# VH-VL binders against Protein PARTING DANCERS homolog (PTD): the designs that were tried, part 7

Target 1, 248 residues: Protein PARTING DANCERS homolog (PTD), of Oryza sativa subsp. japonica (Rice) (q6l5b5)
Amino acid sequence: MERSTHSTGWTCLPPPPPEPAAPGRGVCAMSTSWRDKQQPSLINFIAAFLAANSYRLNFLSISPDFIFNNGELSVAFIFETNWDCQNEGAVFSRVNMLKRQLKHLYVVVAVPTKEQNESFNRSYHKYGMKLGFPTFVPVTDPEMGFEKIVKIAHALGVCKQQDIISRLKNEREQAVQCTDSFLRVLTSIPGIDNHDANALAQAIGSIEAIAKASKKFILENTDLSTDKAETIVRFFRDPQYYLSPKIN

## First folded at step 23 (VH-VL)

Design x3 (from w1 with heavy chain F101Y)
Fold by OpenDDE, fold request of step 26:
Structure x3 (fold): chain C 248 residues (1-248), chain A 119 residues (1-119), chain B 107 residues (1-107)
Amino acid sequence: as target 1 above (248 residues)
Amino acid sequence: QVQLVQSGAEVKKPGASVKVSCETSGYTFTDYGISWVRQAPGHGLEWMGWISAYNGDTNYAQKLQGRVTMTTDTSTSTAYMELRSLRSDDTAVYYCARGDYLSDAFDIWGQGTLVTVSS
Amino acid sequence: DIQMTQSPSSVSASVGDRVTITCRASQGISRWLAWFQHKPGKAPKLLIYYASRLQSGVPSRFSGSGSGTDFTLTISSLQPEDFATYYCQQYYDWPYTFGQGTRLEIK
């Protein structure tokens, strides 16, 4: 009795296809100069955090410490990982330089001690920073600071996207309204139907232009009948035509 | 002292609109966004949306999209929340709170505004 | 949307007791979690921000811990004024969301 050892071939189900990488939130450019001044532990933290948040990290020779690109929006960051009470001027000099070049600039400053925080606050006034631009974001530690940077970048990106969507929606609505109004006006002309109105829209484009168009032009550029073309011209040019009671 | 002061209680009919104000003081208005949170009777806190006092950017809860509008007036340091097409389930206490992606949390709250929607 | 789940929904305790409330996020939110105390007829009060930072003016008996998905609010010694509803809130991403709340009642 030969025990046929049915080798249950564990068909290693192929690992589920990697979940389509959540569309990357964007790209983070890190200044090589900034990187080289930081502790490796912080860089590793940043890299891991970006990866976890679906950002691609690139090292570039850039003036800001970070640039986040979330599609159409680029946001720049200065990141002071440890406020130096003796070098306030250097930071603000850099801020002043970059704020002239960049529309979206944030300054994140780690001020873990009361002294540093006070120094920062004094310096802010000393160097005449206008309230609101750039935005300064004091934090207690570098890790929090970077998380804040990512949060800011993300939030701004989302807002920008929403703005674009809203704008597009509004534009579409306006376009539709204009089209409807256009059609309504033209189809109010006796004998002009939607087909005619659309033909005119396509050929001439605006009511104003139609009003100025010659009969000949209409006939040459549309499939309208001679009678319809004449009616249109008369409608826009003959004041008496408007006054003629629709003999229903 | 930092303070948020909201407008008084409102009673509205279904289908109507309500506009709640939140006057801020004690800080630079443009430094913080304003969030709105509501609480219906017997329910928890619900975030409604946010507006930046700096640039006017907004983010609304999807559930309220199309019905809610948040605005700010920098001249008066006041935030507004308008809710349209009111329903009975919109009956709630509405709060404004200082907070956004730049802040660490909703650290300052208004006293709340009761909005009652009744037929 | 990030869902926040609190546990327990209600807790009965006595003055002097240690109380622990947990909050779980449906996804990682780092430390962008706040705890609020809410009493009837009053505005919510911020207790803890960034998961473990005590808000200014809040008694030290309140503490927060956690990161990622799991968070805890602890009241080391319950005081009479601490009976309220507590909420966790994530402010990691929009929409901001609250837990369902934990009602702390007197035993």
Scores: ipSAE 0.834, ipTM 0.922, lowest interface PAE 0.6, mean pLDDT 91
Fold by OpenDDE, fold request of step 26:
Structure x3 (fold): chain C 248 residues (1-248), chain A 119 residues (1-119), chain B 107 residues (1-107)
Amino acid sequence: as target 1 above (248 residues)
Amino acid sequence: QVQLVQSGAEVKKPGASVKVSCETSGYTFTDYGISWVRQAPGHGLEWMGWISAYNGDTNYAQKLQGRVTMTTDTSTSTAYMELRSLRSDDTAVYYCARGDYLSDAFDIWGQGTLVTVSS
Amino acid sequence: DIQMTQSPSSVSASVGDRVTITCRASQGISRWLAWFQHKPGKAPKLLIYYASRLQSGVPSRFSGSGSGTDFTLTISSLQPEDFATYYCQQYYDWPYTFGQGTRLEIK
């Protein structure tokens, strides 16, 4: 009695195809000059963090330390990884230069000590920075600083996208309203139906233009009957026609 | 001292709207965003949305999309939250809190505003 | 949306006890986690921000730890005024979300 050990071959179902990598959140451009001044450990941290957050890292010769591109929005960052109390002037000079060139600029400054923080605050006032632009973001350490940069870039991207969506929605709504209003006006004319109204819309485009259109023009550019074309012309040009009580 | 002071309790009927105010003091109003958080009786805290006092950007919880509007008045350093088409399940204490993606967390809160929706 | 799960939902403890509350995020949130204390009739109070940083004016008996998905709030020696509901909150991404809360009650 040969016990046929049915080796139930556990068909290892191939791991489900990796969920399509969430479309990359964007691109991070890092200044080569900034990179070269940093500790390799920080660069590695940044690279890993960006990867984990679905950003592609590119090294470029750029004036800001970072540029984040999230779709249609580009945000620039100055990142001072260690506030130097003796080099305040250079930082603010750079800030002043870049703020003139860039619409979206943030300055992230690591101020791990109370002294550095106080120095930074004093310098901020000393150099007459206008409140709000650029935005300064003090942090305690470079890692937090970079995480903050990513957070800011992401948030701004989201806001921009929402703005675009809202705008598009509003435009669509307006377009629809305009179309509806257009149709209502034209179909209020005796003998004019939706087909006629649409034909006029396509051929002439606006109520104002229709009002100015000649009978001949309407007939040449639409499939409207002679009677309908005449009615339209009369409706817009003959005040008596408009005022004539609809004898229902 | 940094302070957020909210408007008083409101009683509303279903279908009505409520507008809660949050007056801020002790800091530059435009430096921080304002978030709104609510707590229904017997439930936890729920984030409703955020508004930037600087540029007016907003982000609302999806659940409240279309019903909630947040605004700011820089002249009075006041934030507003309007909730429309009120339902019984909107009965809650509503809080404003200072904080956004630029700040560390919601560090300052208003005292809360009770909104009761009853038929 | 990022889900925040607290454990336990309730804790009974005595004055002087060490209390630990955990919070887990459904995805990595780095250190963008805050802890709040909430008492009835009062506004929530920020205790910890950025996972481990003590908010100014908060007693040192409160501490936070963790990164990524797992976070912990610790009260080293419970005081009478510490009986409250505690919430974790992620502010990594919108919508910001809270844990369900942990009620700390007197034993």
Scores: ipSAE 0.893, ipTM 0.962, lowest interface PAE 0.5, mean pLDDT 92
Fold by ESMFold2, look of step 23:
Structure x3 (fold): chain C 248 residues (1-248), chain A 119 residues (1-119), chain B 107 residues (1-107)
Amino acid sequence: as target 1 above (248 residues)
Amino acid sequence: QVQLVQSGAEVKKPGASVKVSCETSGYTFTDYGISWVRQAPGHGLEWMGWISAYNGDTNYAQKLQGRVTMTTDTSTSTAYMELRSLRSDDTAVYYCARGDYLSDAFDIWGQGTLVTVSS
Amino acid sequence: DIQMTQSPSSVSASVGDRVTITCRASQGISRWLAWFQHKPGKAPKLLIYYASRLQSGVPSRFSGSGSGTDFTLTISSLQPEDFATYYCQQYYDWPYTFGQGTRLEIK
């Protein structure tokens, strides 16, 4: 067994199981100051739950109570495990501070009694947290609360990955459309066919580079004939050389 | 009173599309996602997918990926589910329900919309 | 996807009987399981959420238990209005999935 200097009474946890995924493993950072305020049974539950869900757990000196990372999205949580209306000012002051600093923030609040739930609702309304950021999630007990934290982090990660994939598909479609435009420009040059345009693209790479290329460079680096190379050089350096636009 | 009211029954031919509406009232529309669940005659319940009323994020059942589109209109507090390329085995009662990853369960359901696909 | 296997597929019972329906998940889902009652021509009705929490307005004769992979719905004293089909549903992870249903019939 091993002991951590920041974890009162804790046995050193093994690293979480590796996550089988393309991007790798998820990471959960827990605030050491938050951890030290909690009952050990809750911390044991959290550690076991994270391990069962293939999260690596780190204990760090961080400003929120938890940070979850999947490599593309960082989500922070404030986790109030026992609501106390006498502490409402401190809680909402901290929320206001962190919401200005963190792009993704959720606040999970355990309200196990009807009185605490009513107190929380009054405080929430009082502090103007009506809509939007950050989202407050009341729960009936701390274990449910932490499971909800993990569910939120996972769902946001899934949606973020879907958004990234959609953007990458769009970027690839735009790149393909740009390539088509490249070929249409080059084949508009008299006497230049698709084979010639592809040879120029492969050897030289861009319209700007082709426009600057010498006849000698084109002949040395493509299979184009002397006449075709001359036509290309003249086309880009003398716009009036070609009197009839190629239509297609 | 929280309420989800769906559009009326539809009869469609194979290959057509259907768009079912789900008008919500009695709560802040953007605070909850909407899930869609269907039940074919003689079968159990099947979750079709979910849409966030806040930002339009979706997650669709893989079986339906490519055939289903879920949308929302915040100005009317209404969710929509469109199912394309209809087949006879798409004949079902279609439900909307309030629920997403923030929810404790699907607590409020629409009354259901019968969609019949027959040639 | 998480498969939900429900048993029995049907049960015949009399008013006053104690009825137990079970549900097994293909992987651990913690307590993120709901039970629904479904009557013909009506929307499903939420009975139990988070495996054991009774939904507001649901009679106390309904109870749920379980965690991980094995879950149980119990009706302690069957009433005439309880004849329906019952579904379990996991909401641990997408896609959400339902058990195939248990039809509770008059014996």
Scores: ipSAE 0.551, ipTM 0.809, lowest interface PAE 2.2, mean pLDDT 83
Fold by ESMFold2, fold request of step 26:
Structure x3 (fold): chain C 248 residues (1-248), chain A 119 residues (1-119), chain B 107 residues (1-107)
Amino acid sequence: as target 1 above (248 residues)
Amino acid sequence: QVQLVQSGAEVKKPGASVKVSCETSGYTFTDYGISWVRQAPGHGLEWMGWISAYNGDTNYAQKLQGRVTMTTDTSTSTAYMELRSLRSDDTAVYYCARGDYLSDAFDIWGQGTLVTVSS
Amino acid sequence: DIQMTQSPSSVSASVGDRVTITCRASQGISRWLAWFQHKPGKAPKLLIYYASRLQSGVPSRFSGSGSGTDFTLTISSLQPEDFATYYCQQYYDWPYTFGQGTRLEIK
């Protein structure tokens, strides 16, 4: 079975607009042309399943069958609900077209019978290996297939969100841990008081960033005078004023 | 034949760290994720987290976040789980298992690694 | 987190008996439930996935049923090698969680 080869790269689609303050995991866009080809019972199942999983469902004219957006990641799906080996060329041609336009694409194929599964495996070997990306996911029925689509979209979003939260928490802990040491280093610079040091912390952040900041950047982003900004730049750049940091 | 082979038993003091390896064979390593599951004496199975062998994405159980790191080495087809700041209640058998949100379930398991944390 | 509750905690049974173990999820998990057999000194073994599908190489005397929140594992005509601890596990959503286990022991 083909494992997820999902890239963390940016998609070709524009970012969605900010959503109203609503609870949920995100937004699922379903292709109207795909919807109109399906049995109504499958569409009702999909709508109910998305609601139970806190996704808002929108019907849009889009090239893939589904797009999920969970704030930081958009992922697209092709969902073939009726595998027929006579149409294998059309399926793989569509996949090849869309993979050139989309960086995060999965193809889910319903193969409810042993014969269909064997047929798909032969076609996958012949066509799928030549195509490479994207990941193909065979399933036993359309309802299982859609549940897997939601599970894939959610899992990818959770991994990304957990990484972002961990990075933000680590940055905040570093800032808190450095508060007193940070102020001692900055206020050791002649003419720089606690107000100036706090302004630098709020506008620029770390001592490393302040050491690299230009005079212009400091003046544009803080209330420091030109003399104070010049003193800070000189302190970090001039070897005669260099102090070995003791606060790491 | 698909096989997951884990490193040997370890005895540790509280506050130390342990790193358990899980060497895989018989399949394409990057096609599947690896989960880690542990069982303390007298207790049931506890899922610890998951790592993608493809891109290194992880999801850790909230109880263990900040103490656990899962990694992979594609060149050796090996997954690793490191647990830091060990406590006596971390004494358990630790398993690796093949599976993630794409697979049917945890179909192949390692043999288990006993980690004992004692004074 | 989705809590999985198994019943009973233990069962005493004889070879040839039929045994039923139940598992309840704290919220709907559709059919994303697995059953495992675990013997001391061995790795857990997958028996049933997607609530009712038999894993390759598992004897047909094992069967699973259920959907939503209530699930069962049934062992017909118990064999000597079936004495073990059994776990259900949801894989609907992270974190994946296990039931507390059911020990099946010789009467």
Scores: ipSAE 0.407, ipTM 0.746, lowest interface PAE 3.6, mean pLDDT 82

Design x3 (from w1 with heavy chain F101Y)
Fold by OpenDDE, look of step 23:
Structure x3 (fold): chain C 248 residues (1-248), chain A 119 residues (1-119), chain B 107 residues (1-107)
Amino acid sequence: as target 1 above (248 residues)
Amino acid sequence: QVQLVQSGAEVKKPGASVKVSCETSGYTFTDYGISWVRQAPGHGLEWMGWISAYNGDTNYAQKLQGRVTMTTDTSTSTAYMELRSLRSDDTAVYYCARGDYLSDAFDIWGQGTLVTVSS
Amino acid sequence: DIQMTQSPSSVSASVGDRVTITCRASQGISRWLAWFQHKPGKAPKLLIYYASRLQSGVPSRFSGSGSGTDFTLTISSLQPEDFATYYCQQYYDWPYTFGQGTRLEIK
């Protein structure tokens, strides 16, 4: 009695396809030169933090220390992880160079000690920085500094998107209002329907232009009948036609 | 001393608009954004929105989208919050606070402005 | 939106007591959490920022701890002036949101 050990091959169901990665918040480009000057622990922290916040990290040869791309917005950062009271000029030279090239530039500076903070404040004025151009962000430690960088990049991205959406909505609303008003005026003309009004809108574009248009021009550029074209011309040019009792 | 001073109490009818001002002093106005927070009677604090004094960017609570407008006047270092189409549930104390994504929370607050919406 | 949940909703304590209030976020907010004290008729007052940093001028009896989703405000020895409503607030992402508040009352 040969006990056929049916080896139930547990077909390891392939792990479910990774849930579509939440649409990445964006891309973070880190300067290789900046990276190489930092402690490995800070780099690891940054990498982990970016991953946790759905940013893709790329190492590139870039002039700023970081560039965040959130859709259509790129934000650049200078990140001084340890303020050097003896080398203030180097930082500001770099800032002056980059601020000319970049529209959105922030300078994050770690100033953990009172002395460093005072040095930074004095230097800021000494080198004649215009307030807000670029924006300086003093912090107490590099980790907080980087988190603020991410926060800034994200916030700016969100605000920009909202602005675009709002603008688009407003434009649409205005367009609709204009169209409605246009149609209302034209369709108030006896014998003119929505089709006719739309044809006029497409061919001529404005009520004012229609009012000035010749019968010939209307007939050449629209599919309106001769009678309709004449009616339009009369409506805008013949005061007697305007005053004539609405033929109910 | 850093201070935020708000405009006085307002009584409005439903459907009306209210505009509250927040005058700032003691710091560079353009270095910080202004947030607005309200508290209805018997309720907690509710964030309404934020405006940047440096670049004019805004972010509004979705609940108030379309009804709220925040503005700044750099010449007077003053922030404004306008709330339109007022309802009874808009009755609250409204606060302005200094703070944004560049700063560490709302560190300075206005004294509050009571807005009462009653028929 | 990030939801902030405080516990407890109310607490009764005596002067000298140690009081602990917790705040939980619906998602990770790193350390971008603030604690506020709010008294009737007054503006809210910032106590703690970045989860554990004491705001200037705030007594050392106040302390904050936590990261990620769970945070704690501790008052080591309650003083008469500490009876108020306390709020946690995340400023990690828009919209900024507050906890429902914790009312600290005299026992």
Scores: ipSAE 0.735, ipTM 0.868, lowest interface PAE 0.9, mean pLDDT 89
Fold by ESMFold2, fold request of step 26:
Structure x3 (fold): chain C 248 residues (1-248), chain A 119 residues (1-119), chain B 107 residues (1-107)
Amino acid sequence: as target 1 above (248 residues)
Amino acid sequence: QVQLVQSGAEVKKPGASVKVSCETSGYTFTDYGISWVRQAPGHGLEWMGWISAYNGDTNYAQKLQGRVTMTTDTSTSTAYMELRSLRSDDTAVYYCARGDYLSDAFDIWGQGTLVTVSS
Amino acid sequence: DIQMTQSPSSVSASVGDRVTITCRASQGISRWLAWFQHKPGKAPKLLIYYASRLQSGVPSRFSGSGSGTDFTLTISSLQPEDFATYYCQQYYDWPYTFGQGTRLEIK
């Protein structure tokens, strides 16, 4: 399990602590005040569903009803398990308070009847909720609602992970593309082909260094001919290169 | 009336790219996600990926990672799917389908776009 | 990835017959299972969502059941317009996956 804290004697540092087991998908925090208002069967369902989806469940005194931590992303939920229009003011006041404090907030509302759904929509418009934030997710029953909460939290975590991978790939492609742009400049030099440009880039590195390189240095570090080396030196150092009459 | 209208059929050579459009109408574009599903001749349906019209988040099928890009244009309520480095086995009918941007059943589908890749 | 296995692969049946198509998931997917009808030259059509809920505008002869890993689509009295290929699809977790399809041919 955990290792001793003593060093091996060949390092100036103690050995690193043992790595904990990976937590799977993450941690779900449930509000204790929310929990205490629910039927025990719903709480048992939620606990079983979280375990089946590799989430660790903690009961905490938190302001939203749920917080999911999926590594780099934290997502909060308000979960109204039975809509009652008589309590609309308290519900929307809480939504407005939390949306100012939280970057990722979803509101899941159980509206099992058409009447409750219509009542909710009237309240939504009455309180001036901005389209698309926080996202309101109507569901027909609390078990469907909690399954939807977990699916939303997981999907956002997966999308963030793919976004990070895509950014790293794009940064690598941009670095390669910048190099290729420099090679385009080199092949614009009369008489310099792609092989010559690659040889210059690999041996000397940057356009700035190539522009400053001597003919001797180019000949010593590449397979370019004397004429090609002269052309490169002249192209970068002689501002009158293109002003002289050209042969052909 | 909710409607998804896709761009017309395309014929491409191997190695080329194709970009299929899916213009939506009759609902609030940013409230739903768009999935792309394809069907090769003689085969079943294959989910390709999903994009959120709200924030542009994506998830792509592992098979297509690196070759597919899905985008949206909120000003025109249009989703796009681009498939690069086309192969002959990419010949298929490509569908866009609406669902909750984070996982719901596909309740409305586009008419389909035939993409033919001929060597 | 969650694999969806349908059976049978095809059915020939007469008008008025009761037809049952099954779908099995490789892991539990709760009730996040949809059934689609797909006719040649048309887009797929959603029939059933959340395992058992009938989509608006779909005839009541279609019904779905199941939870966890085993799911069933039933057509209680087959009609001539029901000639199609039927697909189950899980939408529990990414990547979403379809069954192989069941071709239903009217005798």
Scores: ipSAE 0.287, ipTM 0.660, lowest interface PAE 4.6, mean pLDDT 81

